# Ledger of designs, part 108: VH-VL binders against q9umr5

Target 1, 268 residues: q9umr5
Amino acid sequence: SYKPVIVVHGLFDSSYSFRHLLEYINETHPGTVVTVLDLFDGRESLRPLWEQVQGFREAVVPIMAKAPQGVHLICYSQGGLVCRALLSVMDDHNVDSFISLSSPQMGQYGDTDYLKWLFPTSMRSNLYRICYSPWGQEFSICNYWHDPHHDDLYLNASSFLALINGERDHPNATVWRKNFLRVGHLVLIGGPDDGVITPWQSSFFGFYDANETVLEMEEQLVYLRDSFGLKTLLARGAIVRCPMAGISHTAWHSNRTLYETCIEPWLS

## First folded at step 3 (VH-VL)

Design x1 (framework fv_nofazinlimab)
Fold by ESMFold2-Fast, scan of step 3:
Structure x1 (fold): chain C 268 residues (1-268), chain A 122 residues (1-122), chain B 112 residues (1-112)
Amino acid sequence: as target 1 above (268 residues)
Amino acid sequence: QVQLVQSGAEVKKPGSSVKVSCKASGGTFSRYTISWVRQAPGQGLEYLGYIIPLFGKANYNEKFKGRVTITADKSTSTAYMELSSLRSEDTAVYYCARDSEYLYGTSAFDIWGQGTMVTVSS
Amino acid sequence: DVVMTQSPLSLPVTLGQPASISCRSSQSLVYSDGNTYLYWFQQRPGQSPRRLIYKVSDRDSGVPDRFSGSGSGTDFTLKISRVEAEDVGVYYCMQGTLWPLTFGQGTKLEIK
């Protein structure tokens, strides 16, 4: 029998967005129990990420308890960051495959319609003034805003991403790293035509330096210091990188070729 | 044994709103989702939406999205369904029913409220 | 949306005779967990619906064994082996597999 699959949606999303993904799973792995968590939908997806992590944790605990052989996570966009935190804060998770669908794992630095809706007159170059305030950190999108020109402010003000990435010290860092390392496979998916996640390499733990030149995961300080276990996972053979061109941000969960190539192989 | 007890009948004018309550007793309110279904006189059953009381999360049938709001108060084990911009076509008996722990399951609609008649006079 | 089609819509039956109601879905109702979330409800005049059958063929506690459900994929049947007077009412099938949840039109069972 196949392990249960838990799906976590992204910014301004709901469970309805995943109907194609569910069809694909049903076709290739019939009998798989798939739970799409219908929490923090629409505007509520703007709630602080730690609040979302707590809510999703409450939903995930009984599902994991019923599946002693393990579960898989499929986490889309912002949802991938929620799942990163879940794997760190849960000292008893039994996740086999964590499948991250175009999630800004190293953060976001780009103008999108979501950002313009929330801050219509702000340019990406000026958003650090809002996001790195205590008020700004009450919005999920600011929790992973990573301005490469104000990295000191990001490190000091980020209440979420800098902490889960181990870029800033936290009392729980050692426990979070231990918990994260229990994951069986970290499957990273993303691509250059996404159009929302900026830089798109953020989905693979790459990010801008101060000159907006993308440095890949292996050149990141977080990797080199093994702050939350990326270097250990890579050495263990547990990191899968599956980039695909030609896929826009809203199509990752509804593209059959993407599913067959990057997702299906990891749903045992 | 879980029981769902609904508020009494309502008579409303077109353009107004109605709020129907559904109180769960004799069981764990937050264990299950609560769904809302309506039935116009002499017609069949029509699904409105659900709420997961544990998380305060609701979802709606697209046909009613923008007019229906489903909420829950865990402290009183009560779910609410509000329907706005009422028309004569909204005249129906509104039912709450116990749904699965997740979106789908064997407990789906195994316990129903007694129904609340909402009449929209024209 | 999944369309649920019942037949017949009106079912006159003589007491003690068998009755059969068909329910067809526009799409397969097999969920990704391998289960088929097809339900049958009975609604007696003036009462709330009462669930008789869940997951195609499982009978609820207290439901007489003369009621049985069968079917697979898109074609389902509710059978009453010997109709009794208290069986008068409207019977609905419902699918819980695909969003939004949808019901058949209902079949009115009447005694002749």
Scores: ipSAE 0.000, ipTM 0.391, lowest interface PAE 16.1, mean pLDDT 87

Design x10 (framework fv_nofazinlimab)
Fold by ESMFold2-Fast, scan of step 3:
Structure x10 (fold): chain C 268 residues (1-268), chain A 122 residues (1-122), chain B 112 residues (1-112)
Amino acid sequence: as target 1 above (268 residues)
Amino acid sequence: QVQLVQSGAEVKKPGSSVKVSCKASGYTFSSYGISWVRQAPGQGLEYLGYIIPYYDTTNYNEKFKGRVTITADKSTSTAYMELSSLRSEDTAVYYCARDFYSGKWPSYFDYWGQGTMVTVSS
Amino acid sequence: DVVMTQSPLSLPVTLGQPASISCRSSQSLEYSDGNTYLYWFQQRPGQSPRRLIYKVSNRFSGVPDRFSGSGSGTDFTLKISRVEAEDVGVYYCMQSTHFPWTFGQGTKLEIK
């Protein structure tokens, strides 16, 4: 009776990370079919995001086909960008609620301890050197690296984020916008204590200008130009913003209060 | 002043291994990747793999997986390519080349080493 | 693996005349980011390959403007508007859209 829920994990994550989320959904919406996609787990989460989009697309098509009343997406961290692209490339998706859990929707620019086990010598000022190359763009983290001090390089070299945000022209842009606009609700979740997503307002389509001053969604050219439909969605009342303080990056999918406040209301 | 200087020619017997070095100078070593390419006498170019020293990330052409290992020593700004279980068909000039974008200048195979001749004979 | 096919394989040309080399790929070289990662290299006798062109049509610094690249999808061309004696060598196209990176078989340009 409840619409099926599809869960897409983040960087170096797996389906096991969502065991608490599954418990919460089972308690509040018993009988919901929840599919946590077990693709691009662990190290495979470093694969290029367009490759991940193709794999996840193949996995979600049969689930959507079996659910004539629609489905919900819950997409965590990097997974939120995968879901953004899925909604754009799928001509016939039937997604009702797209719930984005602390995803860097405008990109990432931060020196976080979270990634230092992987890149112990990395600094945010240096990542543009490798990320904005063809081979650097074969790593998912570089697909959404957005250095506000090297906008020309970001716009020219970003193989993923600049394209899905409509910041650089693409032949499919008009179709991608039309497809994305079919979503029922865009539920944005994030917060100042995340500690990984930098700036945290990236989860709400805010981002740094060249002086590292955060400009919110309504001040972004992407929004003002309505490049992929944010302004249209906001005008329809389809964008939900749910910021919450006190939650670290790895706790968004395992915090009961967050679930009850920001996720549960959108699972019909 | 970017230079990639490779080790000298090697003559090896079938079944042995060879390790070719590529010493970089004139740039920040970790900011660029190093690719390895070979050329058999009178033949075209064949890609082996790459390393990104900053992340210690490697990727190998499947044709050579299990036999090729690419490493880098950041303290000496030197990349290495080791090829094991050598066969006569591995006789070639092996090149290292600087790769990947950095700063204002695209680095797409922009500087090459002088090449190292590896001869496998029985 | 992506197969890169060059034609002609042997290109005799008269000094001062134009020369054209074709490169065709077995798959589209347009990446999902909209860029096409097609390169051209020159190898003079006894020397390492030298960079000429990246992303189809962009000349590397120091490459004479008589060299130009064009094309899209699976069909690419390198043109030399006015061949000079120093242009003798083997020309290779290369793709880095699909791993492993692959090269064409080479085109030997020689003066007749």
Scores: ipSAE 0.000, ipTM 0.381, lowest interface PAE 17.6, mean pLDDT 86

Design x11 (framework fv_nofazinlimab)
Fold by ESMFold2-Fast, scan of step 3:
Structure x11 (fold): chain C 268 residues (1-268), chain A 122 residues (1-122), chain B 112 residues (1-112)
Amino acid sequence: as target 1 above (268 residues)
Amino acid sequence: QVQLVQSGAEVKKPGSSVKVSCKASGYTFSSYGISWVRQAPGQGLEYLGYIIPYYDTTNYNEKFKGRVTITADKSTSTAYMELSSLRSEDTAVYYCARELTYGSFPYGMDVWGQGTMVTVSS
Amino acid sequence: DVVMTQSPLSLPVTLGQPASISCRSSQSLEYSDGNTYLYWFQQRPGQSPRRLIYKVSNRFSGVPDRFSGSGSGTDFTLKISRVEAEDVGVYYCMQSTHFPWTFGQGTKLEIK
């Protein structure tokens, strides 16, 4: 039988977004137990990411315990960051494939309608003033705001992403790295036509330097220092990169070609 | 440990075809591209083309289009390079190399096979 | 095709002294994403090529810090600050900004 699949949604999202994904899985892997977690839905997705990690952890523990052969995670957008942290904080996870579906793994630096709804007068160049405050860090989107022009503020103020990426030291870093390295496969999916995740290469651990030139994963200090295990995973052959053009941010979980090319091969 | 192991030396007649294999181990085969490069005796390096197994996509140097075919078998983690209509000028060591890719952006070949000597003589 | 021109083609160096290899491309290697896809490879006698440097100046894992790359646009340099016996071999620059990817002619580094 197929390993169970756990799905974690993104910002302002809910389980309803994944109906097509469930159809695809049922067609190619009939009998797969798929659990789409109905936690932090809609506006609750704005809660601090560490709070979301604790809630999702409580939900996934019994699912993992009932599946001794392992589980797969499919984590969309912001949900990919939740899953990053889950893999680090859980001493006993048994995740085989972690499928990160257009998630801003190195952070976000782009103007979106979501940010304008929450901060209507802000531009991406000014959002660091709000996000890198204690008040701003109470919002999930600010937990992964990464202004390349104020990297010193990001490193000092980010309560989530800078810590989970090992960009700032944390007493649990060694344990988090050990836990994360237990993952079987890290499957990274994203593309240039996403339109929301900026830069889109953030889904592959690339990001802007101070001149807004994208540096790829292998040029990042977090990779070079192997801060949470990326270099070790790449050397082990456990990182899968699956970029696809022509897919908008809300279509990653509802495109059949994307599913067949990037997701289906990793669902054992 | 990441390794690429190639098939043994070949001696071929002009006008025939040769198919060189490249067996990958120690990494997830479909996550990386495989490039093919040749080196004639005493000469420099010449690029033939690549395959990205995950997308089943290939790209060939125009100089070899119509003669070169690169394929991959995911079940055996093996890439192949077939060159047809062989000429004496095709005598060279043929290398496979793992291509670090980020979408369409190659990072240069980081792990190389040991090379396969192909000699074209009558 | 992009033509890659190296100089010198033969580089005799005294052990412990610095060495410098130039690479010039027939057109800019800066891609539209702001990155320059210029690489340096080393081929020791009887061995497969080994990647030294990617994107102009980034050392591949395991490459000693005595190797450094620099340059932009069409002009690039590989420098070895202190040549050691193990450094003998042929050095190639390569570009992957424009398909087909192309190599320089190679520079043979020898201890004199």
Scores: ipSAE 0.000, ipTM 0.418, lowest interface PAE 15.2, mean pLDDT 87

Design x12 (framework fv_nofazinlimab)
Fold by ESMFold2-Fast, scan of step 3:
Structure x12 (fold): chain C 268 residues (1-268), chain A 122 residues (1-122), chain B 112 residues (1-112)
Amino acid sequence: as target 1 above (268 residues)
Amino acid sequence: QVQLVQSGAEVKKPGSSVKVSCKASGYTFSSYGISWVRQAPGQGLEYLGYIIPYYDTTNYNEKFKGRVTITADKSTSTAYMELSSLRSEDTAVYYCARSPLYKSGWDAFDIWGQGTMVTVSS
Amino acid sequence: DVVMTQSPLSLPVTLGQPASISCRSSQSLEYSDGNTYLYWFQQRPGQSPRRLIYKVSNRFSGVPDRFSGSGSGTDFTLKISRVEAEDVGVYYCMQSTHFPWTFGQGTKLEIK
């Protein structure tokens, strides 16, 4: 039989969004136990990411304990960052496939309706003033705001992303790297027509330099320094990249072709 | 103050069922699990199962052969343990205890209910 | 199920003297993460259990330092360096490495 699947939703989202994903899994892998975590849904998704990591950690422990053969994670959008931190803080996770579904793994630098709702007069060029304050860091979206024109502020103020990426030193970095490296496969999914994740290559650990030119994963300092294990995972053959055009941000979990191409092969 | 308060003593006939409540206060109910443990008169402790209220996840000791059901009502911060097909051997004090959701141990079983005596007799 | 066996079952101790309780498991309690999920509890007459030790040797906050735990694999010990009157009660070891979680049969500590 198939390993259990745990699904983690994104910003302003809930378990309801995964109805089609569950149908696809049931069709191709009948009998799979799929658990969609109904934590931090709706407005609660704005809570600081470390708070969300703690809550999701508590929820996944009994599921992992009941599955000695391992589990798979499917983590959508902001949920992909929650799952990254989860795999780093858990000394005993048994995750086989970590499927990151259009998640801003190197951060976000783009105007979105979500940001306009919270900060109506802000543009991406001036959001750093809010996000890199102590108050701003109490909002999940600011925890992964990565302004490429203010790298010094990002490195000093980011309470979440800069730490889990090893871009700023942390006492737990060695343990977090060891724990993350236990993952069987890191499956990265994203695409140019997403429309929300900016740059879209953030889903593949690419990101803007100071001129807003995208540098891919292998050119990032976090990769070159192997800060949390990306270089080791790639050398081990454990990183899968599955880009797909034509898919908008809210459609990643409801596109059959995407599921069959990028997700289904990793649900052993 | 963190506390777990259980329902009062019950006297039941063989073949009936009993439902014991455990009301939590002083903490975020969803942040912890609730475990159920029983103790027959003059005997040791026996683990029945747990619930994670936020997620509604349960795990039961197979010894009870589907007779035990643990539920939680998040709106009232109350966990319940229902045991059906009661036998004289089920006569025991039933305890609820706050248990961790994560396998760290340092936060395990720090708060216990006062216990509920369930007597099964004809 | 993992069987937890305690000895002795009855432990009469003179006030101020040391006491030692043994706990043996039918299977290794070391989990795949390298941790051993063995606990010790105290139950005073008429009261709910009180936690003492987690992961073999770690005292919970508020537990006097006269209590110590040791062991590995399948053999574990709880020691009280100087027994006080308030230590009267039944002591239980417990494992949460393997579900269902199981307790030892208990050791009754009495002042002689």
Scores: ipSAE 0.000, ipTM 0.380, lowest interface PAE 18.2, mean pLDDT 87

Design x13 (framework fv_nofazinlimab)
Fold by ESMFold2-Fast, scan of step 3:
Structure x13 (fold): chain C 268 residues (1-268), chain A 122 residues (1-122), chain B 112 residues (1-112)
Amino acid sequence: as target 1 above (268 residues)
Amino acid sequence: QVQLVQSGAEVKKPGSSVKVSCKASGYTFSSYGISWVRQAPGQGLEYLGYIIPYYDTTNYNEKFKGRVTITADKSTSTAYMELSSLRSEDTAVYYCARVYPSGFLDKYFDYWGQGTMVTVSS
Amino acid sequence: DVVMTQSPLSLPVTLGQPASISCRSSQSLEYSDGNTYLYWFQQRPGQSPRRLIYKVSNRFSGVPDRFSGSGSGTDFTLKISRVEAEDVGVYYCMQSTHFPWTFGQGTKLEIK
């Protein structure tokens, strides 16, 4: 029998987006119990990420309790950040595979249609003025806005991403690291044709330096300092990197080849 | 030299509306938010809302939602606060104050206007 | 809404003596980013409010070092080590951790 799978959606998204993913799982792992969490759908996905983490935590507790053998998480886009925090705040999670599907793990710095919907006159160069305020931090997208030209403001003002990445100190950092390290496998998926996640390497813990040159995970201070356990996980052989070209942001959960290559092998 | 200069005192009848202006100078107007706070005679401070002129983004205290409208004219570096359906308990000094919408805590309410007395009576 | 409660409401102090003002919030002011968005303002008679302290304990530029702030969670204190005549006025605490931003009712500092 297969471990249950819990799916967490992204920005302006809902459970309906995963119908193809559920079909793929049913074909390759028949009998798998898949729960797509129907929380913070549509506009509610703009609620602060810590609020979303608490709501998703309450939903996953009974699922994990019924599966002492473990569960898998598949977390899409913004949902991957929810799952990152979830794994850190839960003292007793039993997650085997955490599959992060094109999530901005080091943050977002790009002009996208999603951003222009919320802030019609915004440009990536000016969004730091809104996002790094207490009011701006009440919006999920600002919780992972990472302007590489204002890294001091990001480090000081980010209420979510800078803390879960250990880029700024927090009293709970040691406990969060210990909890996160219980994960069996961290499966990172993303690609150059995503078109939304900027830089796309953010899905693999890479990010821009001050000159907008991408530095990969192993060159990041969070990795070198092992702030939340990436270096330890890599040393254990627990990090899987699965980049794929030709896939747009809204297609990661509905591409059969992507599923067979990057997801299927990790659904024990 | 940063300065916020407000319009003069107003006397209004119950049920009418008032529009107070706040003209900013000495800085790039669009780069900072403008908040509005009021103070009834002999009473404490009460927050109404703010605007970030660059984005025309506003946020209002729920207590005043539906009665308060905050706007900004970037060409004249002026913010406005309009309060409708006036009651005697709206009698107060209304202040504008600058806020930096970046999480820089040392710039919140760093400069205040001189205040505008609004009296609601007949 | 977060309720901010100050005590005392009236504080008569002798010149040169210390003064202490308490501020309590109805819920924690620690934001999810680990910062506590608690401010102190001074309002002299007939004047606009003037900011003194931000993030619990940091003095705004130009504020004398005889002013200090402390506290955490829901309990905060503003201290003046040696009260001077120019300190007469009303002191307000304020929080911006939770919207709407809310002020305490004020503490009137008077010289005896």
Scores: ipSAE 0.000, ipTM 0.381, lowest interface PAE 17.1, mean pLDDT 87

Design x14 (framework fv_nofazinlimab)
Fold by ESMFold2-Fast, scan of step 3:
Structure x14 (fold): chain C 268 residues (1-268), chain A 122 residues (1-122), chain B 112 residues (1-112)
Amino acid sequence: as target 1 above (268 residues)
Amino acid sequence: QVQLVQSGAEVKKPGSSVKVSCKASGYTFSSYGISWVRQAPGQGLEYLGYIIPYYDTTNYNEKFKGRVTITADKSTSTAYMELSSLRSEDTAVYYCARHWGTSYLEPYFDYWGQGTMVTVSS
Amino acid sequence: DVVMTQSPLSLPVTLGQPASISCRSSQSLEYSDGNTYLYWFQQRPGQSPRRLIYKVSNRFSGVPDRFSGSGSGTDFTLKISRVEAEDVGVYYCMQSTHFPWTFGQGTKLEIK
C-alpha cells in the first residue's frame, strides 16, 4: 500500500487545480489516499501565513495520526511555505517526502500579474513600503516579500519567512529546527520558465544579493549557519533537486513529464 | 445570501457628476473586489474599473481616467462609483459586480447588483 | 484597447435546434502563461449579466452542459447544443488578458 498524500495549494488557488495531479497519482500508485486540503481557498489565501499554518495543522493532524508508516506532502507555490512552517511547528509529524512545487522558499522579488491584481500601479522596487509595515504583514504575499535592496527591513519586519528561515532569532528556533529535520526527503522542484516565482532559484533556496545576482543555496547564510537544517539534510542525502525548463507557474501540477521525473519517484 | 444592492435611478444635467452606491451583504466585504460595468440603452457592456477595499487599490479604464473615481466604505460595506463631467453618451445602466477571481487575469464576476439607470439630458 | 467583435448580432433559432456565436479579438488573447482569458456571459431580458464560461471552454458551476466554448488565439465560439426557452437573451464574450477588460457588442438570441 502507498503512504497517503496531502496536497496544499497556493495563492488564489483551490483543490480543483490538482485534478491532473490526482489522475497521475491514481495511474502510477493506484489506491493512494490523496487529500487536497480545501482551506484558505481563493481570496482567503491572502490571510497571514501563520493563521494558515494553524488551520492546515488542525487538518493534517488526524491524517498523520491514521498513517503510522508516514505521509507525503505535495505543496504548491505559497503552499510550500505553509508546509515549511508545518514541519517546524509540529513536534510529531511523520512526513516522509515533502515535495515543494515551485515555492518561493527564500522569498519573492518580482513584478508579476498576480501582484498587479492587488497593486496595479506598484513596482517591485517600492512594495517594501507597504509590505514591511505591521499592516502589510497581515497579508500572506507580504509575509514572503524579500526585497534584496532593503534586507534590513525584511529581517526586522518579516513576521513569517525571516523567522522560519532562521534569518531572525526566535525563542522556538531550536525546536523548529529539530522538528523540520524529522522529514525524510526534501524534494525541490522549479524552473527558469516559471514566470511568476522571482528569482526562480528561490524554489531551490537561492536568492538575489544586493546587486540582484543570484546566489545558490550553498552560498546563503541560512545554509552556512544551518539555521533550520538545510546543511544537515544535504549531508544526509535528503535533499533532492529537480529543476525543469519549459514549465509555467500554473503547469507544475498538470505536466505528466514533470510528475514522472520529479514527483512519482518520491511517493512510496 | 450574497447581495449587491445599488442606489436608485438618477437624472443629471450635462457637466454635472453622479455617485452610484453598491451595498454589499452576506460576505466579508473587504475580502473581495468590486468592479463597475456600464451598458448604454440597447448597447453592449463597457468596463470602468475596480476597487479592492482591503487595500484601497483601484484601477481604471484609461477612457474614464480623470472622470471616474471608485471608493469603498468598509464600515458600511458599500462601494461607490463617481463619474464627473457627464455627457449624453454617459447615459447607461451602471452595474457593480463582485470579484471572486484568483488573479488580475481572472475576474470571475459571481454576483451583480441590479443596475442603476443614469440618464444625462439637457 | 482590445476590440472584441461578435457575429451574428441577431440569432433567431428554432426551439430544440443548435445555436453558434462567434467572437473575434483584435489581438491574441493567449497570455504568457499559456492560458487564454476569454469568457462568455448571458444577459436575460431585464436582468444583470450571468457568467457562463471562463478560459475559453470551462463552464462555471450551475451552467448546463449544453453550453460549450471553443477556440484559440483570436477566434472563439460559443455553442448551445439544444436551445431552450430560458436561453433567450444577449450573449457577450469578454477578454481579461489585456487591461482594460473588454466585451463584444453582444449577440441577441431569439426563438423563431
Scores: ipSAE 0.005, ipTM 0.439, lowest interface PAE 13.6, mean pLDDT 88

Design x15 (framework fv_nofazinlimab)
Fold by ESMFold2-Fast, scan of step 3:
Structure x15 (fold): chain C 268 residues (1-268), chain A 122 residues (1-122), chain B 112 residues (1-112)
Amino acid sequence: as target 1 above (268 residues)
Amino acid sequence: QVQLVQSGAEVKKPGSSVKVSCKASGYTFSSYGISWVRQAPGQGLEYLGYIIPYYDTTNYNEKFKGRVTITADKSTSTAYMELSSLRSEDTAVYYCARGKYLTDSSFPFDYWGQGTMVTVSS
Amino acid sequence: DVVMTQSPLSLPVTLGQPASISCRSSQSLEYSDGNTYLYWFQQRPGQSPRRLIYKVSNRFSGVPDRFSGSGSGTDFTLKISRVEAEDVGVYYCMQSTHFPWTFGQGTKLEIK
């Protein structure tokens, strides 16, 4: 009786990371069919996001076809961007709740410990030189790198985020907006203690201006122009915001209080 | 409850290899990095390298590059450090240590193993 | 490699008196994010090192408030306001701003 749940993981992630989430769902919604997609795991999560979207699309089609009443998506970190694109490119998706767990919806710009451990000689101020090249756009993290000091380069070079956010024109933009608007609920989850997603408000469609002052969703041109439907969804009452302090980036899928407060209500 | 338990002491001949294990418990193994640090008798601490098990990402101190290999087995929550072409100067206590790398308050060593004495002698 | 130099190497202190250990780096330890990745560790004889301080001045949970860290750039200090018997051991500063991560040579604290 509960709609099936499809889980999409994040950067350097795998299905194993969601064992606690699956336990919580089984406790509160017994009988729910949960499919954690084991595609682009580990280092394969660095593959270009459009390649990942294609692979995940092929995996979700039969699941959605078998569930005429609809499905729910739970998409973690980078996986939230994959799910954004899935909802746009699929003319026939039947997603009810799209639950975004700490995903950089407006992009990433931060010298986090994550970046320091993976790229110890790189600075956030210099990463635009690599990411906004054709070579850099072959890596998923560069597909959503959003340098607020080089917005012109981001708009011209981003092969993924600028397109799905409608910040740069695409022939399919009108169809992508129509498809995305079919979603029942957009549930946004994130918080100040995440430590990886920078700024953390990116999980709620907020982002830095050129002075690194965070502007919230309603102040973004993407929202004001309704480029892919955020303003329409908010007016429809379809956007849910669930911020929670005290949760680090790798704990969003394993915190019981977070699950009960932000996820459980949307798994009908 | 967080524990890092290392394998027992080893005595090795010059030119051989040693492989030290570090079994983690009490936390999600893949969410933290594991570093390896050594200490020669009566001397200070010297860094060898790290692994982030989640990513299979490794980084080695150039001094040991070509001789050290750090690996992790996620199914057993165990990290390994293998050092080859052993010399008498490699005689030391080898420590594994857990690193927090995904937050703004990250730090390389928040919990340490008990140490493994490796003696290289003829 | 960044060289970490500690002073003094031997620190005899009277019980209940303050103690101070200096650490100097050959390069600035301030990272591009504005943070300084300087740490302090304590090692008692026959034991593994124990964490004390991270990012110059922040105490790890469970570390007594008589321990404090300060400094910036290349010059750092660890202070113990009132030395207790259990403080005996070797103290190391460490940096993780530049790879490879490096330690100071250690300061041996003894009760005289």
Scores: ipSAE 0.006, ipTM 0.445, lowest interface PAE 11.6, mean pLDDT 88

